# Ledger of designs, part 236: VH-VL binders against q9h9l3

Target 1, 176 residues: q9h9l3
Amino acid sequence: PRKMVAIDCEMVGTGPKGHVSSLARCSIVNYNGDVLYDEYILPPCHIVDYRTRWSGIRKQHMVNATPFKIARGQILKILTGKIVVGHAIHNDFKALQYFHPKSLTRDTSHIPPLNRKADCPENATMSLKHLTKKLLNRDIQVGKSGHSSVEDAQATMELYKLVEVEWEEHLARNPP

## First folded at step 13 (VH-VL)

Design ia42 (framework fv_fezakinumab)
Fold by ESMFold2-Fast, scan of step 13:
Structure ia42 (fold): chain C 176 residues (1-176), chain A 123 residues (1-123), chain B 111 residues (1-111)
Amino acid sequence: as target 1 above (176 residues)
Amino acid sequence: QVQLVQSGAEVKKPGASVKVSCKASGYTFTSYYMHWVRQAPGQGLEWVGWINPYTGNTFYAQKFRGRVTMTRDTSISTAYMELSRLRSDDTAVYYCARSGTYYYDSGPRFDPWGRGTLVTVSS
Amino acid sequence: QAVLTQPPSVSGAPGQRVTISCTGSSSDIGLGYDVHWYQQLPGTAPKLLIYDNSNRPSGVPDRFSGSKSGTSASLAITGLQAEDEADYYCQSYDSSLEGWVFGGGTQLTVL
């Protein structure tokens, strides 16, 4: 079978009024939750808004951060050919300027069986924090000092494992 | 309702530059990638590159790097492709085409396409 | 040069079935990237005919179908009609080029 990884990215605000989301950190974990990649990443554009309350990114993290073009190359080498799990993963792929095959992408914000297990409407988009609390009885993204992309990637992989057999069978019958 | 309207035909001399426009209407301009594809007379389709109108980020096919520049103006929902140092083999119809940025937004297939802009490079 | 390989031409009589192949590599179709098909009628821009391997946009007759296996994809047209005369192009995404790639195109003639 194809190997599986989970990804979570942190973005900072660039561009006019900080409205553009630019990659500033990326974490990738394997099936067991072991960290394969975790780096701060320097955007090619001026950072207008660190979004620190959510991203956990501060100016100090940018001093020796890996330039975007180099980090992107490293990340894509890890993702290529693998099943990639994420939550609202389209935001991560947009920040990476990357197109991963739809057939190898698993988005825990759009898996109806996962919502069903959480007693949520099947077609609603639930936050990672909510699903993790409801299904794993674990609090993530706690406090106001920013999120840990490692913690988020690990939680995302664990959530996917709860529905993996059922969802992979569904995808085999109903290819995306 | 969704429509892409391109600028008119251009005739250029070798060594000149050409700038083609593509005006979008009927959808949120910044929510989709804009691609440029060319087709030489009697030949097949060749992808040139894309621009993300929201960020201004671009990516060009290797063959065109150093000669092509893609830009956009969000105030008028218009994308531009400029090709420099024109050669006779750049003679082609240049199309703009919309794609989703991920499978949730109509996916990465190209739909709709502009009508095309014929660029003729001759002396 | 086209990255995906298609036969340059195919022909059939009205009512017959034809298939158009599209062959890629391990960096595009073989990696799991979806295949899309476009129909280009003479003098017009290409139009989306099939997307994500086998799906039809609204307005495309069910005589057109797509499939994908391994590193290749196929477009099937049943019940050929004169109005099907056109050029057909397959398209996918190539990871090594980081871009969209097209087949060389197939001219369909209905005799």
Scores: ipSAE 0.654, ipTM 0.875, lowest interface PAE 1.7, mean pLDDT 91

Design ia43 (framework fv_fezakinumab)
Fold by ESMFold2-Fast, scan of step 13:
Structure ia43 (fold): chain C 176 residues (1-176), chain A 123 residues (1-123), chain B 111 residues (1-111)
Amino acid sequence: as target 1 above (176 residues)
Amino acid sequence: QVQLVQSGAEVKKPGASVKVSCKASGYTFTSYYMHWVRQAPGQGLEWVGWINPYTGHTFYAQKFRGRVTMTRDTSISTAYMELSRLRSDDTAVYYCARSGTYYYDSGPRFDPWGRGTLVTVSS
Amino acid sequence: QAVLTQPPSVSGAPGQRVTISCTGSSSDIGLGYDVHWYQQLPGTAPKLLIYDNSNRPSGVPDRFSGSKSGTSASLAITGLQAEDEADYYCQSYDSSLEGWVFGGGTQLTVL
């Protein structure tokens, strides 16, 4: 089968009133949950709002952060040609200014069998935290000091593995 | 009701700049990407780049980097493409076209298209 | 030098079937990117005809269909009509160029 990775990104606010989401951290894990990439990333624009409660990003993380252009190149080399798993993954791809093939994208916020296993409506968009608690009995995104993109990427891969066989068979019969 | 209305034809001399506008109506301007595509007379379609009207972020095809600038004005739902240091082979109809931002909303397909703006570069 | 390869022209008689091919590479269609098709009537802007390989927008007749296999895609037009005379363009995304790419276009003539 084609190699599979999971991704989770953290964004900070740039632009007027911090409304623009700019990439500030990216974590990528392999099928087994081993970290392939985890770097703080320096946006090309001034950071207006660190969004620390959610992102976990602080000023000290920016001191030795990898510039956006370089980080993006490294990340895209890892993602190209692989099945990429994420939760609400369109936000990560937008922050990367990257378009990944739909046929190689798996979004755990839009997989009906996963919601079924969690006793949630198939068409609902459930949070990563909720699905992880319900199906893996794990608490992620704990406290108010920010999320760990490594933890989120690992949880996302584990969630996908619960429905992988069923969903890949579905996609083979019903190509996206 | 979803419409893209482009500015009128332009005639420019080599070395000049041209700025084409594309006014959107009938949808939320900041929820979709705006692309620019050109077509030289009797030739095929060539993608120039896109702008995200919400963020102002742009991405340009390598061929046009250093000569093209895309901007927008959200107060009037208008996108702009400026091409500088014009050459005779820049003569083309320039189209704006809307796309979704990813596969599960409206997707990256181009729909609708503006009617096009003819830019003629001649000495 | 379009990135995607289409035949420059195709012809058919009314009522017949024609197929227009679109050949890419391992960095675009072969990498799994979707193919879209546009119809351009003389003197008009392109119009979306097929999206995501095989889907029709509202208002496009089922005489138009699309498919994708490997590094190639095809547009099929059945029950050919005079008003189908147009240029047809395929489009995909190329990862090495990091941009949208078009075929060179195919002119359809209805005999």
Scores: ipSAE 0.687, ipTM 0.885, lowest interface PAE 1.4, mean pLDDT 91

Design ia44 (framework fv_fezakinumab)
Fold by ESMFold2-Fast, scan of step 13:
Structure ia44 (fold): chain C 176 residues (1-176), chain A 123 residues (1-123), chain B 111 residues (1-111)
Amino acid sequence: as target 1 above (176 residues)
Amino acid sequence: QVQLVQSGAEVKKPGASVKVSCKASGYTFTSYYMHWVRQAPGQGLEWVGWINPYTGSTFYAQKFRGRVTMTRDTSISTAYMELSRLRSDDTAVYYCARSGTYYYDSGPRFDPWGRGTLVTVSS
Amino acid sequence: QAVLTQPPSVSGAPGQRVTISCTGSSSDIGLGYDVHWYQQLPGTAPKLLIYDNSNRPSGVPDRFSGSKSGTSASLAITGLQAEDEADYYCQSYDSSLEGWVFGGGTQLTVL
């Protein structure tokens, strides 16, 4: 099959009252959890709200951040042609302004067998934090420093591995 | 009922600019991308670009970069495509069409389409 | 030229089956992007006929079906009717162009 990576992005608030979400960090890990990409990214618009409690982004991270256009090019080179795993991954693709093929996308917030293993309704959307605690017995997104996109991407890949064989067989029989 | 209503036909001289409008109704305007597609007389469909009405972000096909500008006015749920420095081979019907942004918004297929605006570029 | 390749025309008699091919490359259909099909009746805007390779919108008869394999897709029309006479366009997304791409269109004539 094609190579597999996991992605997680952090966003800050731009635009009026900081209501527009703009990419400010992206982390990509390979199948075994090694970091392939992890950069702070400078939005093209003025940052109104760092959303630090959730994003972990602070003003100092923007000083040497990679401009959005350049970072996007680097990220897309890594994602193209690969199976990409994420949690609520549509948010990451929206932040990247990127259309990844549906057949190569795996969203751990929409995999019925994964919810079943966690004793959750098959069609419910569960948080990454909940699934990771329930299935991997590990706490992520702890403390007041914000989320680590590296930690989130690694947890997402590990969650997918729990159902990989079953889900890939399902997708082969029921192509998206 | 989801509808896209476009402005009327335009006749322009070479070198002029044209601005076509597309008024949306029956859905949340900012939740879907708006695309522009053109069709020269007797020819096929050619994608021009898209705008995200929520952010105002745009992406244009390479062929049109530097000549096309897409904007929107959220207060009246209307998208605009302006094409400058018109040439005779810009004569075409220009369509607006809605798409989902990604998998959860009905995906990237185009539905519905506006009825089209004929732009004729002639000396 | 169009990025995706379709035959310029196909023809069939009422009640017969016709197929329209759509050939892409490794940067679009071959990369896994879905194929959508549009029907354009004379003097009208295109209408979505098939989406995500094989799905039919509400109101589209089951005589229309789509499939995809490798770098190509096909639209099949069974039980051909006079009202099916139209232009048909395939569409996908191209990763290298970062944009939507269309086939050149196929004119279906019902004999």
Scores: ipSAE 0.710, ipTM 0.891, lowest interface PAE 1.4, mean pLDDT 91

Design ia45 (framework fv_fezakinumab)
Fold by ESMFold2-Fast, scan of step 13:
Structure ia45 (fold): chain C 176 residues (1-176), chain A 123 residues (1-123), chain B 111 residues (1-111)
Amino acid sequence: as target 1 above (176 residues)
Amino acid sequence: QVQLVQSGAEVKKPGASVKVSCKASGYTFTSYYMHWVRQAPGQGLEWVGWINPYTGATFYAQKFRGRVTMTRDTSISTAYMELSRLRSDDTAVYYCARSGTYYYDSGPRFDPWGRGTLVTVSS
Amino acid sequence: QAVLTQPPSVSGAPGQRVTISCTGSSSDIGLGYDVHWYQQLPGTAPKLLIYDNSNRPSGVPDRFSGSKSGTSASLAITGLQAEDEADYYCQSYDSSLEGWVFGGGTQLTVL
């Protein structure tokens, strides 16, 4: 059986006007929600916009941050060969410059049964905060000082577990 | 019309460097990755690396690390591949090819391809 | 050497069917990465023929089809025509190499 992990990344703005999203933190949890990885990551480019309200990243976090190249190697070692769960996970993979197999990727922003359980349109992209509140009766991303990628990864895994049996059966009959 | 136009053939001596260009047109240059692939005479295809034209980020196949540099100029929608310390076994046609950045784009298949640039390394 | 294994050649007569295999390992096709196929006519650049295992780009006739199972993929060409004479390459992504990998190519001869 393939092991399953959930990932959530925080990005800061680099490049012209801070429009490029660069990895600045990554959290990975196992099936039970235990933390396997949680590091601040130093982008190779100058940070123009910390996006602190959403990312929770501040200049102080960069002092002890793992350089991007090293962090990426550590992260990919954890992800390779595993089923990886995330929310709008394409953004995390882009920030990691990583191509995970579609057959091993579970994106909780694109699982129709999950939206159906939340009484949301099946083809809509719902936020992690909304789905977590509706289905787990739990408030995440509370406050104005940024998100916890650990909290988000844990919520994402718990959301997936609600539809895991149904969705895995669907994927076995309808490969991506 | 999506098109990739590559620079002309090059003849180089061992130890020299070569820089091949690939000019994109007919699409948003920064929305797709650009790959470089080579093919030695009578042999198969070998992936060299990619560049993200939006960020300038690059990733190279291990075989070419330390010898290859990929860059781009967004003002003229042109990608470049420079290969240094050339050896005779670097003789090949070098192709640029476009791919999507992830599944929600065009995906990682290579389409279109440039016509190729023959690089001959000989004494 | 090529990372993915293809037969070096295959042949058929006009109107016949041929199949070209592409065998990978547990680090590429066996890990679930999609397989793409390219056609290379003599003296030309490769052209995308099949993507994501079984999908055809606009302009590719339905005589070309792809499939994938386990660590292998196959390209099927039905109703062979003289203009199908070309080299065919499979491609996937390899996690251990962190890069795109190609098969060694298969030369199709239409007799």
Scores: ipSAE 0.594, ipTM 0.844, lowest interface PAE 1.7, mean pLDDT 91

Design ia46 (framework fv_fezakinumab)
Fold by ESMFold2-Fast, scan of step 13:
Structure ia46 (fold): chain C 176 residues (1-176), chain A 123 residues (1-123), chain B 111 residues (1-111)
Amino acid sequence: as target 1 above (176 residues)
Amino acid sequence: QVQLVQSGAEVKKPGASVKVSCKASGYTFTSYYMHWVRQAPGQGLEWVGWINPYTGTTFYAQKFRGRVTMTRDTSISTAYMELSRLRSDDTAVYYCARSGTYYYDSGPRFDPWGRGTLVTVSS
Amino acid sequence: QAVLTQPPSVSGAPGQRVTISCTGSSSDIGLGYDVHWYQQLPGTAPKLLIYDNSNRPSGVPDRFSGSKSGTSASLAITGLQAEDEADYYCQSYDSSLEGWVFGGGTQLTVL
C-alpha cells in the first residue's frame, strides 16, 4: 500500500494590495498524526499583508525562515509517490507551484460521505473547523492569533480516517 | 466561444530575439494557466513553460531557462513568449494553449490551442 | 528526445480498429498522473481528443477511447475513417522534470 500524509499550508499576502497568496508555513503529518515537516517559509517577494488572524504568521517568524526554493524541494520530496490528504488542498498545491497526481490526492472539502456523516449537503464545501467540530467534537482555529497548520493537518488526517475504507473502495471502483 | 489568436510569422537571424503573442477571448483570462509548446518542422511537440496570468508567476522547462521569458497584459487578455539568443534549431511553430490550474476544477489538459506562430531562424 | 514513447506509425483500413500505445516511467504515468491525447491534422494545431485517461470532450465521437494501466496508456480508434488520418500525441506530467511531457507522436495512415 502507498503511504499517506496530510498537509496544511499558511499563506501571506504579497503583490499589489497583498492579493497574491504566497507560502509562509507548511506542516505535514503522517497517518498517526506525527509531524514530518513544519517550517516557516520565506516568500521571494515582499510581504504586504501577514494575514495574521488566519495564518498566525508574524514578522518574527520570517527571521531564519527557510527560503521558498529550498522549502519547496524538501516538501516535494515528502509528498512524491504518497497519498496526500488536505482540506481545499488546491490552495496548498498552488502555493507550492506543484501538481500532485489526482489519483493520489484526497480533499476533505470534496468527499461526499464525510459531509453526509456531518449531516451537511453532500455537494457543499464545508470548512475544516465545522467538520472537525461536528465529527471529532474538537475545536480548532480558536482565537484571533491565527491558525496552527500542524493542528489543521492533524485534524484533516483524522477526518479522512473516518471515511477512509469507504472512500478508498469507491475510488478503486470509480477511478478519478 | 473560447479562442486564442496568435501573432503572425516571424523571420529572425541567429542571435536575435523573438516575441510571440497570444490573445485570449471568451473566458476569464486570469482563471487559467497559459502554456507555450513548440514543434520543429516534421518533429513532435515540446513543452516550453507556463504563466499564471493572475499573478504573473512563470515556470519554464529546464532546456529553456535563461533564454525564455513569459509575460502577460491583463488589460488586453494577451500572453507573450520571448525567446532570446536564437539558433537555427529554434525554427518551429510556437503554440499557446490553455490549461486548468487544478485537477478538480478543469484538469491540466491543454484546450484550446492557438493556431501557432511559425518562427524561422536563418541567416 | 520525447519523454513518453509512442510507435512512430500505425496503419489500418477503413472500418478497422487501431491502437496507439504511450509508454512512460515511474516519474510520470507510473506515479498516477493522467494521460491526455491530442489529434493533429496536417497543417493544423493539435486538438484535445481524450483527457484524464478516458474522457471525451464534446464533439469527439465514441469511436475514440482511452485507457491507462501501470506506466502505459493506449488510444483506441474503432471504425477507422479516412478523416482520422493525422498525428496523435499522448501527454502527461513528469515529476522529475516538473513539467508537461509529450510522446514522440504516431502518424496514422488510413489505407
Scores: ipSAE 0.669, ipTM 0.876, lowest interface PAE 1.5, mean pLDDT 91

Design ia47 (framework fv_fezakinumab)
Fold by ESMFold2-Fast, scan of step 13:
Structure ia47 (fold): chain C 176 residues (1-176), chain A 123 residues (1-123), chain B 111 residues (1-111)
Amino acid sequence: as target 1 above (176 residues)
Amino acid sequence: QVQLVQSGAEVKKPGASVKVSCKASGYTFTSYYMHWVRQAPGQGLEWVGWINPYTGDYFYAQKFRGRVTMTRDTSISTAYMELSRLRSDDTAVYYCARSGTYYYDSGPRFDPWGRGTLVTVSS
Amino acid sequence: QAVLTQPPSVSGAPGQRVTISCTGSSSDIGLGYDVHWYQQLPGTAPKLLIYDNSNRPSGVPDRFSGSKSGTSASLAITGLQAEDEADYYCQSYDSSLEGWVFGGGTQLTVL
């Protein structure tokens, strides 16, 4: 079987009025939830909006942050050839400027059986916080100081594991 | 309705530079990547690189790094590809082509394509 | 030369079936990246024919179909017609090159 990892990224606002999302932190965990990667990342562009309430990123985190080009190389070495799990993972891949194969991507915001287990409409896009509370009885993204990408990646992996057997069977029968 | 209109044919001497334009219409210019692909006479398609019109970020195929520059002007929905230090084997039709991003169901397939700009490099 | 391998030419009679192969490596098709196909009529720009392995854009006849298995993909054309004479190119993404890659092209002749 192919190895599986989960990823969660934090983005800050760059560009005009801070509307561009640039990578500022990335966390990757293995199947068991052990941290494989967790670094603050320095965007190549001026940070206009730290989006601290959501990202948890502050100026002090940028002081010794890994430059984007170097961090990207490290991250891609971990992701290449693996099944990658994430929540609304398109945003993470876009921030990484990375194309991961569709057949090796698992997006917990678009898995109908997962929503069904949470008593949510199968075709709705539910937040990671909501699914984690409903299915794992755990509160994540608590408080006003921003999210922990490690916590989010771990929760995402645990959510996927709840439907892994049935979803992998579905994908084998219905290849993307 | 979605259209990509390219600049006209160019004849250049070896060592010169050429700048090809691609004007987009019928869609939101900044919501899609713009690719450049070339085709030498009687030969196959060769990908040159892409630009993200929203951010100005770009990525070039290794073969062209140091000689190609991709830019855009969002006020006129136009992408540019400039190739410098031209050689005779740069003679080709240069196409622009649109691709989707990670946000859309229109993924990374190239659709539509411009009609191409013939660049001839000869002494 | 080209990153993906296609036969240089293929031929068939009107009404027959032909297939065009596209072979990649472990860094592109073999890694799971989707394959797209383009048709290029003489003197024209390429046109999207098949995307994401097997999907047809609006206006493409169902005589054209695509498939993918392991490291390779195939384009099948049934009920060959004279207007199908063209060059056909496969395309995928290569992780080691971090870019889009094309096959060398296949010239289809309808006898």
Scores: ipSAE 0.735, ipTM 0.887, lowest interface PAE 1.1, mean pLDDT 91

Design ia48 (framework fv_fezakinumab)
Fold by ESMFold2-Fast, scan of step 13:
Structure ia48 (fold): chain C 176 residues (1-176), chain A 123 residues (1-123), chain B 111 residues (1-111)
Amino acid sequence: as target 1 above (176 residues)
Amino acid sequence: QVQLVQSGAEVKKPGASVKVSCKASGYTFTSYYMHWVRQAPGQGLEWVGWINPYTGDDFYAQKFRGRVTMTRDTSISTAYMELSRLRSDDTAVYYCARSGTYYYDSGPRFDPWGRGTLVTVSS
Amino acid sequence: QAVLTQPPSVSGAPGQRVTISCTGSSSDIGLGYDVHWYQQLPGTAPKLLIYDNSNRPSGVPDRFSGSKSGTSASLAITGLQAEDEADYYCQSYDSSLEGWVFGGGTQLTVL
């Protein structure tokens, strides 16, 4: 068996009109939900929009944040060679400027059996909040002060565990 | 149709710089990465680096860091690769090639390719 | 100094099958990264032939097929034709180099 981790990132708006999503926090947890990494990350570009309602990032978090280049190196050392679980994980990989192998990537927003367990259409893209409430009876992303990437990564790992055996068997028969 | 049109051949002296252009058409320029790949005469393909036209983010193969710079101009859908402090072994055809960004169905394979720009470095 | 290893040449007669190997390491193909194949006719730019190990772009005949196992990939060409005479390159992504890597290329001669 190959080691497995779950990741969740928070992004802020940079670039023209704040339309570019730049990494500002990353949390990585192991199979049991223990935190392996959780740092605020300083984007190399000027932050135009903190997107605080969703990201939870404020100016104060940037004061001692790890510079992007250093944080990226640390994160990639943790992810390399592991099965990486995330929700809409392509957004996280884009913010990291990182290409993880498809065969080692698990996106809980695109696992049909997980939607089936939640009584949702198999090919719909459901939010992490909705799946967590339906399947784990837990409320995450509560309030309007932003999300916790640790909480989101932990929830994502727990959701994957619900379908792990079935999905790994499916992938072995139908390689991506 | 999707096309990448590159600038014409260049002849440079050792120590000079060269800037090659790649004009994209037929698709949304900012939705794909642009790569640069070179091929010395009779030799194989060598990846130089990529640029994200949307953000301006760029990344280079270790061999070229400090000598190569990739830029873009979104108003004319054109990517540029500038290579400085040229040596005779930089003589090669330089190709631009498009790839997906991992968010689209296309993924990181290179398609299409420009026709190439021959850069000759001679004394 | 190609990162992926290919035989420098292969040959076959019309109608025959040839196979071109592409050998990587634990940091690229062995790590699970997909392999793509490009065909380069003399004097032209490379053209995508196979992507994501075994998929064909529109316009590529089913005589061309790809596979991947462990740290290696293979391109198979069946029903070999004179127009298949070209250089073939494999490509993958290498995590240690954080970049795309190519094989050294294989020159196919149709005898």
Scores: ipSAE 0.640, ipTM 0.872, lowest interface PAE 1.6, mean pLDDT 91

